# Designs tried in a protein design chat: VHH binders against EKC/KEOPS complex subunit cgi121 (cgi121). Part 95

Target 1, 174 residues: EKC/KEOPS complex subunit cgi121 (cgi121), of Schizosaccharomyces pombe (q9p7j3)
Amino acid sequence: MILPLFPETQVHVFVYENVSNCAAIHEQLISQNPIYDYAFLDAATILYKKQVYSAIIRALEDRRDEQMKTKTIHSEVILSLSPKTEISSAFRQFSMTKKSKNIVVVKIDSKLTEEEEFERLDKLVEGNRVEFSDEELQKLIDFKVLKKNYKLDPSTLENPLASILSSIALRGYS

## First folded at step 13 (VHH)

Design pf52 (from pf1 with E107A; framework vhh_7n9e_1)
Fold by ESMFold2-Fast, scan of step 13:
Structure pf52 (fold): chain B 174 residues (1-174), chain A 123 residues (1-123)
Amino acid sequence: as target 1 above (174 residues)
Amino acid sequence: DVQLVESGGGLVQAGGSLRLSCAASGFTFSAYAMYWGRQAPGKGREWVSGITWRGRSTLYASSVKGRFTISRDNAKNTLYLQMNNLKPEDTALYYCAAGLFPFSTDASDYDYWGQGTQVTVSS
C-alpha cells in the first residue's frame, strides 16, 4: 500500500490464522534475527484495517521527526497501537506471544513486492494466510482483549472504531 | 451536536490573499485529521489540503501547492487555510471536513463536513 503522506514508504500487512509455530517465531524475535524484521501482532488485538494504518501513520511521523521512542520502525508501530506511552505495556498488549494462534504482520520499507514478501513469510510462518480485511479481522479478534487494551465500556463496545482511533491519536496528549 | 463552521471568504482580486477559518465543536477536534475541499459552480468536489492530528504532516493538491498553507490550533478547535497569490481558477465554495482516520484524500473516509464559505477571485 502507498500512503499519501509517505508516498516513498512501502507498506505491506499480512494476516495469518491457525499459526502453529508462534513459539519459534517468538524466539527469533527475542534473538533479534534480522530475517524477522517485521511487526508481529496478536490478531486478537486488531479489529480494523484503519486501526493498523492509524498506528503506522503515527509511527512514520515519529520516525520522520526523529521522535521515535523505540529502536525500530516496527517496534514503533506496536507502541503506536497503545493508548499509553509506556513501551513494555504496549508490547505486552499487542505483540504476538508464543501462545498466539493468529497474527498480523506489518512490513515497513520492504524492498520486495507483496508477492515476494508473502513467499518469504510463508517460509517463516506455519499458518494459513487470509486477506487483510475488516471481515477477516472480525473473525480473529478477542473482544475481551480489545475491551481491556482500549478500556472500552459497554456503550463504546457497540461501535469501538471511534474509541480505538481516538486512543491512537491522543496517546500522550490526554 | 457536531458543527464545522467556515468563515473568511469573500471577493478578492487575482494575486490577493484570504485566510479561511473553520470553527469546530461537538467532537474531540485533536483526535481528527482535518481537510479543506472546494467546489466550483457546476463541478464536483476537489480535495485541496489536509493536516494530521497535531499539524506535523500536511499535504496539498498540486493546483495549490506553494500558494496555500493549512494549519490548525487544537486549543481553539480551529482549522485555517492561508491562501496567497489567488487565481481566478481558485473561485469556489471552500468547505472543511473532519476524518477520524489520520490521513485520507478519499472523501468517503470523512466523518463531518461544513457548509462552506464562498471565495471569488476576479481577474
Scores: ipSAE 0.801, ipTM 0.896, lowest interface PAE 0.9, mean pLDDT 92

Design pf53 (from pf1 with E107F; framework vhh_7n9e_1)
Fold by ESMFold2-Fast, scan of step 13:
Formats: structure tokens, sequence, C-alpha cells
Structure pf53 (fold): chain B 174 residues (1-174), chain A 123 residues (1-123)
């Protein structure tokens, strides 16, 4: 996808279901293995494509303006999904864990094509790729997790998209 | 009850300036990217400019870049377009729009639209 505000930034988003090696991937992420320089999200936390792109745009604005709070653009995307500014809380809420079964993977600033990144990720992730679409994401979401992460009540559950995107946009502002 | 109300249009001579305002109500203004579009008689809609949540990012159509400046005041729920060095070809109905989707130049991604304010630039 080309972002009009950041036309020189390559963005690739991949979705994997039925991943059997999340524990092994998690160990590599904790070890900060540079081969795993992606944002690995638990698909249980992602309901819409627009949710991911909102976080990406906020992270790219923060990087451009030299206001990132984390060490990498990928960790900044994870932070930017959170309605709050606490880094450790955001990672706990949105990052893939060793118990995850479905994941969303974001790559920013790739020098590789989408196909080449896919080939690389296929060697790292033991699962089935599905389309990055609202339809596929809705099959993988955990509404209990989503409700907790964005503090959704019964009224906001009627339009979770607006509530989620507003939360990302308003993070850190009154 | 969502409303976007444009003002500041009028008749101006080529080389002149106008400042358009768009007053927003009924939604959380600061959660939306805001846009200006225009439509000249007998032509389709043309995207003019856009601005993100806090004004940190802006984008302009090539036809207006360097002459127009988009800005916003979230405390006042107001969007602005400062138009300098106006040309007869800038004559159009100017309307504002709001989109929750984070930055698109595709009109189909916008959630709310104003009715517009007429700008006429005489030669």
Amino acid sequence: as target 1 above (174 residues)
Amino acid sequence: DVQLVESGGGLVQAGGSLRLSCAASGFTFSAYAMYWGRQAPGKGREWVSGITWRGRSTLYASSVKGRFTISRDNAKNTLYLQMNNLKPEDTALYYCAAGLFPFSTDFSDYDYWGQGTQVTVSS
C-alpha cells in the first residue's frame, strides 16, 4: 500500500492463521534478533485494516518529527495501537505471545517487494497466510480482548471502528 | 447531529487572497483528518488539500501547492484554507470534509461533507 503522506515508505501487512511456532518466534523477538524486525501483533487484537493503518500513520508522523518513544518504527506501530502512552502496557496488550495462534505482521521500510518479504516470512512463520482484509480479520478477533484494550462499553460496541480509530488518534491528548 | 459549515467565499480579483473557514460540530473534530475539495461548473470534484489530526502533516494538490495553506484549530473545531495568489481557474465551490480513516485522497473514504462556499476569481 502507498500512503499519500509517506509515498516513499514501503508498507506490507501479512496475516497468518493457525501458527504453530509462536513460542519460537516470541523467543526471537525477546532476543531482538534483527531477522525478526517486524511488528508481530496478536490477531486477537486487530479488527480492521483501518486500525492498523491508523497506528502506522501515527508512528510515521512520530518518526518524521523525531518524537518516537520506542527504539524502532515497528515497536512504535505497536505502541501507536494503544489508546494509552504506557509502552510496556501497549506491548502486553497488542504484541504476539507464545500462546498466540493467529498473527498480523507489519513491515515498514522494506527494500524487498511484498513477494520477497512473504518468502522471508514463510521461513519464519509456520502457519497459513490469509488476505489482509476486514473479512479475514473478523474471523480472528477476540472481542473480549478488543473490549479490554480499547475500554469499549455496550454503546461503543455498536460502532467499534469509530471508537478504535478515535482512541488511536486521541492518544496522549485530552 | 453532524454539521460542517463553510464560510469566507466571495468574489476576488486575480492575484488576491481569501481565507475559508469550516466550522465543525456534532463529532469529535480532533479524531478526524480534514480535507478541502472543490468543484467548478461542469467539472468533477477535485481534491485540494488535507491535514491530519493535530496538523502535523499536510498534503496539497499540485495545482495549489505553494499558494494555499491548510490549517486547523482543534480548540475551536475549525478548519481553514488560506488562499493566496488566486487565479481564475481557482473559481469553484469549496467544501470541507472529514474522514476518520487516517489520510486518504479518495473521496469515498470521507465520512462527512459540507455544502460548500462559492469562490469566484475575476480576471
Scores: ipSAE 0.796, ipTM 0.893, lowest interface PAE 0.9, mean pLDDT 92

Design pf54 (from pf1 with S108Y; framework vhh_7n9e_1)
Fold by ESMFold2-Fast, scan of step 13:
Structure pf54 (fold): chain B 174 residues (1-174), chain A 123 residues (1-123)
Amino acid sequence: as target 1 above (174 residues)
Amino acid sequence: DVQLVESGGGLVQAGGSLRLSCAASGFTFSAYAMYWGRQAPGKGREWVSGITWRGRSTLYASSVKGRFTISRDNAKNTLYLQMNNLKPEDTALYYCAAGLFPFSTDEYDYDYWGQGTQVTVSS
């Protein structure tokens, strides 16, 4: 996707279902293996494409303005999904874990094409690629996890998109 | 009750300036990207400018870049468009819009629209 506000920034988002090697990927992430320089999200936490892109825009603004709270743009995307400013809370709630089954993977500033990133990620992730679409994301979401992460009550479930995007926009200002 | 109310339009001579305002109510203004669009007589809608949640990022149509400045005041729930060096070609109904998605020039991503304020540039 090309973002009108950041036309020079290459952004790729990938979705994998039925991933069997999440424990192995998690070990690579904690060892800080540079091959795994992506934002690995638990798909149980992502309901909309706009949720991911809103976090990406927030992270890119923070990087441009030299206001990042984390060490990498990919960790800043993870933080930017959270309604809270606390970094460790955001990682616990949105990052993939050893127990994750479905994941969303974000790559910023890739020097590779989308197809080349697909080929690279398909070697790292043992699962089935699916389209990055609201329809596919809705199949993978855990609504109990979503409700907890964004503090949704039954009345906000009428329009969870508005509540989610508002939470991302308002982080650190409310 | 959601409302976007534009003001500040009027008749101005070519080379002049106007400042438009858009007063928002009934929603959490600071959670929305805000936009200005315009519609000239007998023409379709044209996107003019957009601004993100706290005004840190802005984007302009090529036709107005360098002459118009978009800004917002979240404490007052108000969006502004400072228009300088106006041209007869800028004559149009100017309307504001709000969208939850952080930035789009596609009107299908907008959630709310104002009714507009008329700007007429003579000569």
Scores: ipSAE 0.750, ipTM 0.872, lowest interface PAE 1.1, mean pLDDT 91

Design pf55 (from pf1 with S108G; framework vhh_7n9e_1)
Fold by ESMFold2-Fast, scan of step 13:
Structure pf55 (fold): chain B 174 residues (1-174), chain A 123 residues (1-123)
Amino acid sequence: as target 1 above (174 residues)
Amino acid sequence: DVQLVESGGGLVQAGGSLRLSCAASGFTFSAYAMYWGRQAPGKGREWVSGITWRGRSTLYASSVKGRFTISRDNAKNTLYLQMNNLKPEDTALYYCAAGLFPFSTDEGDYDYWGQGTQVTVSS
């Protein structure tokens, strides 16, 4: 995907369901294996494509302006999904865990084409690729997790898009 | 209720300048990307410029780049468009719009629109 604000930045987003090797992937992420340089998100936390892209735009602005709070652009995307500024809270709430079943994977600044990233990532993730679409994300979301992460009340649960995007936009400023 | 109210339009000669304002109310202004669009009489809408939540990123249509400057003041809930070196082709109704999703030039992604302020540039 090309972002008009960052036309030089390649962005790829992949969705996998029924992943059986999350524990192995998690171990590689903890060891900082460069082959796993992606943002690995728990799909239980992602409801909309716009949620992911809003976090990516926020992270890319922070990188451009030399205001990143984390060490990598991928960890900055994870932080940018959070309504709060605390890094540890963002990672606990949005990152995949060894017990995750469905994941969303973000790659920024790929040196590979989207097809080559698909080939590479399919070898790392033991699961089924599905389309990155609101329809597919809605099948994988956990509304209890979403409600807790964005502090949604019953009145906003019917249409949480505005609350989610507002939380991403206002992090650290409200 | 939500309102976007534009002001600052008028008649100006080619080469002149105008500063447009858009006063926002009824929503959390700082959570929205803001946009300027325009529509010449009898023509379709044309996207002019956009600005992200805190004003850190801006984008311009090629027809206005280098001549127009978009800015915002979140404390005042106000969006601005400084228009320099105006051309007769800039004659249009200028309206502001708000979108919760950042930086879309697609009108379908906008949540709110103003009614517009008329800008007329004579040769």
Scores: ipSAE 0.775, ipTM 0.882, lowest interface PAE 1.0, mean pLDDT 91

Design pf56 (from pf1 with S108E; framework vhh_7n9e_1)
Fold by ESMFold2-Fast, scan of step 13:
Structure pf56 (fold): chain B 174 residues (1-174), chain A 123 residues (1-123)
Amino acid sequence: as target 1 above (174 residues)
Amino acid sequence: DVQLVESGGGLVQAGGSLRLSCAASGFTFSAYAMYWGRQAPGKGREWVSGITWRGRSTLYASSVKGRFTISRDNAKNTLYLQMNNLKPEDTALYYCAAGLFPFSTDEEDYDYWGQGTQVTVSS
């Protein structure tokens, strides 16, 4: 996708369901293996494409302005999904864990072509790739997790888009 | 009730300046990206400029880049467009719009619209 505000920034988002090697991926992330330099999100936490892109735009603004709170752009995307300013809470809420089943993977500033990123990531993730679409994300979301992460009441849970995007926009400024 | 009310339009000579304002109420202004668009008589809508939540990022149509400046004051729930070195081809109804998604030049992504303020630039 091309972002109008950051047209020179390459952004790729991949979705995998029924992933069997999340524990192995998690070990690589803890060891900071540069091959795994992606934002690995638990799909249980992501309901909309606009949710992911809003976090990406916030992270890219922070990087441009030299205001990142984390060490990498990918970590900053994870932080930017959270309505809270605490880094550890954001990672606990949104990052893939050893127990994850479905994941959303974000790559910013790829040094590879789109096709090469697809092939590379398919070798790292043992799961079924699906389209990055609201329809596919809705199949993988855990509404109890979403409600807890964004502090949604039952009435807004039926159409939570505005609450989610507002939370991302207002983090640290409410 | 959501309201976006534009003001500051009027008649100005070519080479002159105008400052447009858009007063927002009825929604959490700081959660929205804000936009200016325009429509000249007999033409379709043209996207003019946009600004993100805190004013940290802005984008302009090629036709106005370097002449117009978009800004916002979240404490006052107000969006601005400073228009310098105006040309007769800038004559149009100028309207503001709000969108929750942080940036789009596609009007289908906009949630709220103003009615517009007329800008007329004479030769």
Scores: ipSAE 0.768, ipTM 0.879, lowest interface PAE 1.0, mean pLDDT 91

Design pf57 (from pf1 with D109E; framework vhh_7n9e_1)
Fold by ESMFold2-Fast, scan of step 13:
Structure pf57 (fold): chain B 174 residues (1-174), chain A 123 residues (1-123)
Amino acid sequence: as target 1 above (174 residues)
Amino acid sequence: DVQLVESGGGLVQAGGSLRLSCAASGFTFSAYAMYWGRQAPGKGREWVSGITWRGRSTLYASSVKGRFTISRDNAKNTLYLQMNNLKPEDTALYYCAAGLFPFSTDESEYDYWGQGTQVTVSS
């Protein structure tokens, strides 16, 4: 996808269901293996494409302005999904864990095409790729996790988009 | 109860300047990307400029880049468009719009629109 504000930045987002090797992936992320330089998100936390893109835009603004709070752009995307400013809290809320079953993978600054990244990720992730769409994300979301992460009440759970995007926009300012 | 109210339009000579304002109410202004669009008599709508949540990123249509400056004041719930070196072809109804998704030049992504303020540039 090309972002109008960052037209030179390559952005790819992939969704995998029924992933069997999350523990192995998690180990590689802890060891900072450069082959795994992606944002690996638990799909239980992601309901909308716009949620992911809003976090990406916020992270790219922070990188451009030399205001990143984390070491990599991919870590900054994870932080940017959170309504909280604490880095460790954001990672606990949104990052893939050893127990994750479905994941969303974000790649920024790829030197590869989307097809080439797909082939590369297919070797790293033991799961079924599905379309990055609101329809597919809605099958993988855990509404209890979503409610906790964004502090949603029952009235906003029926249409949580505005609350989620507002939380991402207002982090650190409300 | 959402409202966007534009002001600051008027008649100005070519080469002149105008500052447009858009006063927002009824929603959390700072959570929305804001936009200016325009519609000239007998023509379709043209996207003019956009600005993200805190004013850190802006984008301009090629026709206005270097002459117009978009800005916002979240404490006042107000969007601005500083228009310099105005040309007769800038004559249009200027309207503001709000979109919850942080940036799109596609009007179908926008949530709210104002009625507009008329700008007429004579030569």
Scores: ipSAE 0.801, ipTM 0.896, lowest interface PAE 0.8, mean pLDDT 92

Design pf58 (from pf1 with Y110F; framework vhh_7n9e_1)
Fold by ESMFold2-Fast, scan of step 13:
Structure pf58 (fold): chain B 174 residues (1-174), chain A 123 residues (1-123)
Amino acid sequence: as target 1 above (174 residues)
Amino acid sequence: DVQLVESGGGLVQAGGSLRLSCAASGFTFSAYAMYWGRQAPGKGREWVSGITWRGRSTLYASSVKGRFTISRDNAKNTLYLQMNNLKPEDTALYYCAAGLFPFSTDESDFDYWGQGTQVTVSS
């Protein structure tokens, strides 16, 4: 995907369902293996494409302006999904865990084409790739997790998009 | 009760300047990306410029790049468009729009629209 504000930045987003090796991937992320330099998200936390892209745009603005709070652009994307400024809370809320079943994977600044990244990720992730679409994400979301992460009331759960995007936009703004 | 109200349009001679304002109410202005679009007589709508939540990023259509400047004041819930070196081709109804997704040039991503203010540039 090309973002109008960041036309030079390559962005790829992949969705995998029924992943059987999340524990192995998690170990590689803890050891900071550079081969796994992606944002690995638990699909239980992602409801909309716009949710992911809003976090990416915020992270890219922070990187451009030399205001990143984390060490990598991928960790900054994870932080940017959170309505709170606390880094460890954001990772706890949105990152893939060893018990995850479905994941969303974000790659920024890839030197590879989308097809080449798919081939690379298919070697790392033992699961079924599905389309990055609101329809597919809706099948994988956990509404209890979403409600907790964004502090949604029952009425806002009817259409949570506005609450989610507002939370991303307003984090740390005062 | 969302409202976007444009002002500042009028008649101006080629080479002149105008400053448009868009006063927003009824929503959390600082959570929205803001946009200016225009529609010339008998033509479709054309995207002119956009600005992100806090004004840190802006983008312009090629036709206005270098002549127009978009800005916002979140404390006043107001969007601005400074138009310099106006051309007869800039004659159009100018409207502001708000979108919750932080940046798009696709009007299907715009949640709210103003009614517009007319700008006429004489030769």
Scores: ipSAE 0.785, ipTM 0.886, lowest interface PAE 0.9, mean pLDDT 92

Design pf7 (from pf1 with S30Y; framework vhh_7n9e_1)
Fold by ESMFold2-Fast, scan of step 13:
Structure pf7 (fold): chain B 174 residues (1-174), chain A 123 residues (1-123)
Amino acid sequence: as target 1 above (174 residues)
Amino acid sequence: DVQLVESGGGLVQAGGSLRLSCAASGFTFYAYAMYWGRQAPGKGREWVSGITWRGRSTLYASSVKGRFTISRDNAKNTLYLQMNNLKPEDTALYYCAAGLFPFSTDESDYDYWGQGTQVTVSS
């Protein structure tokens, strides 16, 4: 995807369901293996494409302005999904865990095409790729997790997209 | 109730300047990306400019780049468009729009729209 504000930044987002090796991937992430330089998100936390892209745009603005709070653009994307500025909280809320079953994978600044990233990721992730679409994401979301992460109540659940995007926009200002 | 109210339009001679304002109410202004679009009499809409939540990122259509400046004041819930070196082809109804998604040039992503303020540039 090309983002109008960052036309020189390559952005790829992949969705995998029924992933059987999340524990192995998680081990590589905590050891900071550079082969796994992606944002690995638990699909249970992602409801909309716009949720992911909003966090990406926030992270890219913070990188451009030299205001990143984390060491990599991918960790900054994870932080940017959270309504709060606490790094540890954001990772607990949104990162893939050993118990994850479905994941969303974000690559920023890929030197590879989308097809080449698919080839690479298919070697790392033992699961089935599905389309990055609102329809597919809605099959993988855990509404209990979503409600907890964004503090949604019955009134805000009437428009989850608005609440989610507002939370991402207002991180650090609420 | 949500409102976007544009002002500052008028008649100006080619080479002149105008400053448009868009006063927002009824929603959390600082959570929205803001945009300016225009529609020439009898023609379709044209995207002009956009700005993210805190004004840190802006984008302009090629036709206005270098001449127009978009800005926002979140404390006043107001969006601005400074228009310099105006040309007759800038004659149009100028409207503002708001979108929760932090940047899109696709009007289908916009949530709220103003009615517009008329700008007429004489040759």
Scores: ipSAE 0.798, ipTM 0.896, lowest interface PAE 0.9, mean pLDDT 92

Design qj1 (from qi3 with S30D; framework vhh_6qgx_2)
Fold by ESMFold2-Fast, scan of step 13:
Formats: structure tokens, sequence, C-alpha cells
Structure qj1 (fold): chain B 174 residues (1-174), chain A 123 residues (1-123)
């Protein structure tokens, strides 16, 4: 995909359900295996495509402005999903875990074509790839996790999109 | 409740060795990556070494590669830093730290910090 403010930056987002090898993937992530240089998110925390895009845009803006808080752009995406600027907490809230079942994978600045990324990821992830769409994400979300991560009250739950996007954009002030 | 307690600091001559230890309590040690950072007088905290929660991978800053070794003992809830071939430039307060994230080089990524132990290397 092409982002209007970052037209030269290639972004790919993949969604996998019923993943059976999350423990193995997690081991590769903590060991900094360069083959796994992606943002691996727990799908239980993602409700909308715009939620993911807002975090990507925030991370790219911080990179452009030399204001990144983490070492890599993919870690910055994970941090940018959180309403706080606490890196360790953001990883606990949004990154995949050994026990994850469904994941969202983000690639920024790919050196490969989209088709080559599909082929690579399908070899790393033992699960079923589904469309990156609001409809598919809504089947994988855990509303208790979402409510806790963004501190949503009953009135905000009627339409959480604006609140989530504000939390990502303002990060540290929500 | 959470505590990281360092020990093993002291004065040593250039070319000597020291072993620092950090005892962890009050959190699930086995789920956290552990690291050592140092701060020399008038400078900011610098990354020294880190070890994954499984102990399977280690990371070092270039200036200590081949001289320092980080290790952990899950049975004792400790992380250690073996420092060999010490140089005057290694003089600093050394801090033990813990994080859930796999961004090992960034001080802001760490949840818990020890009080520090002083290492002085004389010329």
Amino acid sequence: as target 1 above (174 residues)
Amino acid sequence: QVQLVESGGGLVQAGGSLRLSCAASGFTFDDYAMAWFRRAPGKEREFVAAITYTGSSTFYTDSVKGRFTISRDHAKNTVSLQMNSLRPEDTAVYYCAATYAWDYWTPRAYDYWGQGTRVTVSA
C-alpha cells in the first residue's frame, strides 16, 4: 500500500488466524533473527484497519522527525498502538505472545515485492491467512483486552474508533 | 516489592577482572530479559549487555565484545556480568535492568532498575 504522506514507503499488512507456532515465532523475535523483522501483533488487540494505519503513520512521522523512542521502525509501530510512551507496557499490551492464536503482521520498508513477502511469511507462520479488513478483524478481537488497553468506558464502546485513533495520535495525553 | 540488587563492584587495576551479580525478586524473573547498563561521571546511561528471558541469546556493545560475558541462573534468579581485561574507560556505575520488550538497547524499554554498583579501574 501507498500512504499519501509517505508515498515512497512500502507498507504490507497480513492477518493470520489459527496460528499453531506462536511459541516458535516468539523465540525468533526475542533472539532478533533478521528474517523475522516485522511487527508481530496479537489480533486480539486490533479492531480496525485504521487503528493499524494510524500506528504506522505515527511511527513514520516519528522516524521522519528523528523522534523515535525505540531502536527499530517495527518496534515503533508496536509502541505507537499504545496510549502511553512506555515501551515494555506496549509490548505486553499489543505484541504477539507464545499463547497467541491470531496475529497481525506489519512490514515497513520491504526489500521484497508484496508477493515475495507473502511467500516468505507463509513459510514462517503456520496458520490461515485472511483478508486485512474490518470484517475479519472483528472476528478476532477480544473486547475485554481492547477496553483495558484504551481505557474505554461504556459510552465510548458505542463507537470506539475515534477514541482509539485519538489515543494513538496523542499518545501520552489520553 | 520488585527489587534488583547488584553486588561485586569495587576497585581493580587495569587488566584485572571483576564479576558483577544481580539478584532479582518480586516479579516473574523467567519472563523478563535482563541487561547491564553503565554510567560514567558526566555521561548518560550506556548499554553494556543483555540476555533473553530463555538465556539462549546475548547482546553486547562493541567496546566490551570478547571481554565481558553476561549469563543468568534461573534457579537462583540472578544475572551476572563477568568482566575481563578491564580498562580505565570501563570505570562507571553499573546497573542491572529488566524488560518484557525485545528492544534491549534502549534504556526507556526497561521496567525495573537496580540501585547500581560502582566499578573503578585504575591505570
Scores: ipSAE 0.750, ipTM 0.870, lowest interface PAE 0.6, mean pLDDT 90

Design qj10 (from qi3 with T28D; framework vhh_6qgx_2)
Fold by ESMFold2-Fast, scan of step 13:
Structure qj10 (fold): chain B 174 residues (1-174), chain A 123 residues (1-123)
Amino acid sequence: as target 1 above (174 residues)
Amino acid sequence: QVQLVESGGGLVQAGGSLRLSCAASGFDFSDYAMAWFRRAPGKEREFVAAITYTGSSTFYTDSVKGRFTISRDHAKNTVSLQMNSLRPEDTAVYYCAATYAWDYWTPRAYDYWGQGTRVTVSA
């Protein structure tokens, strides 16, 4: 994917369901294995494609403006999904865990094509890849997790998408 | 009721050794990475060393590689820093810290911090 505001930045997003090796992947992530330099998200936390894109755009804006709060662009994507600027909390809220079943994987600054990244990730992830679409994400979301992470109130007049995007865009601005 | 309590600081001559310990309570120690940071007089807090929640990987700032060793004991909920070949520039207050994130070098990434233990290295 090419973003109009960041046309030279390659972005790929992948979705895997029924992943059986999340504990092994998590071990590689915490050990900073460069082969696993992606943002690995728990699909239970992602409802819309726009949610992921908004976090990516925010992370790229922060990198452009020299305002990143984390050491890597992929960690900045994880942070940018959170309505607050607490890094450890954002990882607890959105990152895949040893017990995750379905994951969303983001790659920024890839020198590989989308299909080449799929070939690479299919060797690392023991699960079934599915289309990155709102339809597929809605099969994997946990609404209890989503409501807790974004503090969604059933009495609001806004749909979840607008509230989520506002939380991502306004993170850190009073 | 999260607590990180450091101990083992003191005065030592250049070339000497000290072992710092940090006792953790009130959180899921086995799920958190542990780190040591230090702050010299008039300076900002800087990264020293970190260890993953499994203990399988360690990370060090370049100035302490080969001299300092970080370790953890899951049964005792402790993290330790063995400091060898100490230099006057190692003089600082040393802080134990805990994070769920795997962004080990960034102070902002840490949820829990100890009160610090003072290390003074004389020339």
Scores: ipSAE 0.785, ipTM 0.887, lowest interface PAE 0.6, mean pLDDT 90

Design qj100 (from qi7 with A109V; framework vhh_6qgx_2)
Fold by ESMFold2-Fast, scan of step 13:
Order: C-alpha cells, then structure tokens, then sequence
Structure qj100 (fold): chain B 174 residues (1-174), chain A 123 residues (1-123)
C-alpha cells in the first residue's frame, strides 16, 4: 500500500487468526530478533482498517518531524494506537502477548513485495491468514478491550470510529 | 502505588566490585522488562543493562560488557546488577526502571523509575 502523504513508504498489513505460536513469537520480539522487525498487534484491539492506517500515518509523521519516542518505526506504530504518550502502557494495551490468538502485523519500509512478505510471515506465524478488512477485523475484536483502551462509554461503543481516530490523531493532547 | 527502590551504591576503588539491587512493588513484576540506567552529573541518562521479563535475554551497553551482569529474582521481585572491574568512568547515579516495551535502550519507553543509588569509583 501507498499512503498519499508518504508515497515513497511501502506499507503492508496482514491479519492472522487462530495463531498457535504467539508465545514463541513474543519471545523473539522481546529478544529483539531482527527477522521479527514488524509491529505485531493483538487483533482483539483493532476494529477498523482506518484505526491501523491512522496509527501508521501518525508514526510516519513523528519520524518525519524527528519526534519519535521509540527506537523503531514499528514500535512507534504500537505507541501511535494509544490515546496516551506512555509507551509501556501502549505496548501492554496493543501489542501481541504470549496469550494472543489473533494478530495484525504491520511492515513499514519493506524491500519485499506483499507476496514475499506473506511467504516470510507464513514461516514465522502458525495461523490462518485472513483479509485485512473491516469485516474480518470485526470477527476478532474484543469490545471490552477496545472500550478500556479508548475509554469509550456505551453510546460511543455503538459507533466508535470517530472517537478512536480522534484519540490517535490527538494522542497526548486530548 | 508503583515503587522501584535501589540499594547497594557506595564508594569503591577502581578495580573493585559492587552489587546493586532494585526492589519492585505495585505492579506485576514478572510481566515487565527491567533495566539499569546511569547518570553522571550534568549528563543525560545512559542505558547500562536490561533483562527480559522471562530472564532469557540480557542486553548491555558496550562499555560494561563482560564487567557487569544483570539478573532478576521473580520470587523476591528484585533485579540486580553485579558490577566488576569498576572504572572511574562508571561513577554515576544508577537507576532501576521497568517497561513492558522492548526498545530497552530508550529511556522514554520506561514509565516506572527508581530514585537512584550513587556509585563513586575513585582512582
């Protein structure tokens, strides 16, 4: 995918359900294994494609403006999903854990095609690939997790898109 | 209330050893990576060492590799830093810090910090 504000930045997003090896993947992430340089998100926290894209755009803006708070662009995506600027909390809220079952994986600045990244990730992730679509994400979301992460009340939870996108765009100011 | 409390600092001669300890409370210690940072007077915090929440991997800044060892004890909610072959350049206040993130060398990723323990290495 090509983003209008960042046309030279290659972005790929993948969704896996029923992943059986999340504990093994998490061990590689915490050990900083460079082959796992992706943003591995818990799909229980992601309801919309626009949610992921808004976080990617915010992370790329922070990199452009030399305002990154983390070491890598993929860590910055994880932070950018959070309505707050506390990095540890953002990882706890949005990143994959050893207990995750469904994941969203983001790759920025890939030198590989989408198909080549699929081949690489299929060797790392033991699960079923599904389409990155609002319909598929809705099957994997945990609304209690979403409500807690974005501080949504019951009325906002019925149509939370604008609130979520505002929280991402105004991170630390709202 | 989250607390990280460092101890074990002091004055030591070059070539000597010290063991720093950090006692953690108020959060699920076993879920967090732990790190040591240091700050010499008038300077920024510098990464020293980190240990994953599982204890399976450790990370060190180049200047302390082979001299310092980080370890943790989940039963006691403590992280320790064994410092051997100390140099005058190791003189600093040493801080314990906790994070759920894995960008261990970046001070900003740590939400929980201790107040520090002073280490002075004389020539």
Amino acid sequence: as target 1 above (174 residues)
Amino acid sequence: QVQLVESGGGLVQAGGSLRLSCAASGFTFSDYAMAWFRRAPGKEREFVAAITYTGSSTFYTDSVKGRFTISRDHAKNTVSLQMNSLRPEDTAVYYCAATYAWDYTVPRVYDYWGQGTRVTVSA
Scores: ipSAE 0.726, ipTM 0.866, lowest interface PAE 1.0, mean pLDDT 90

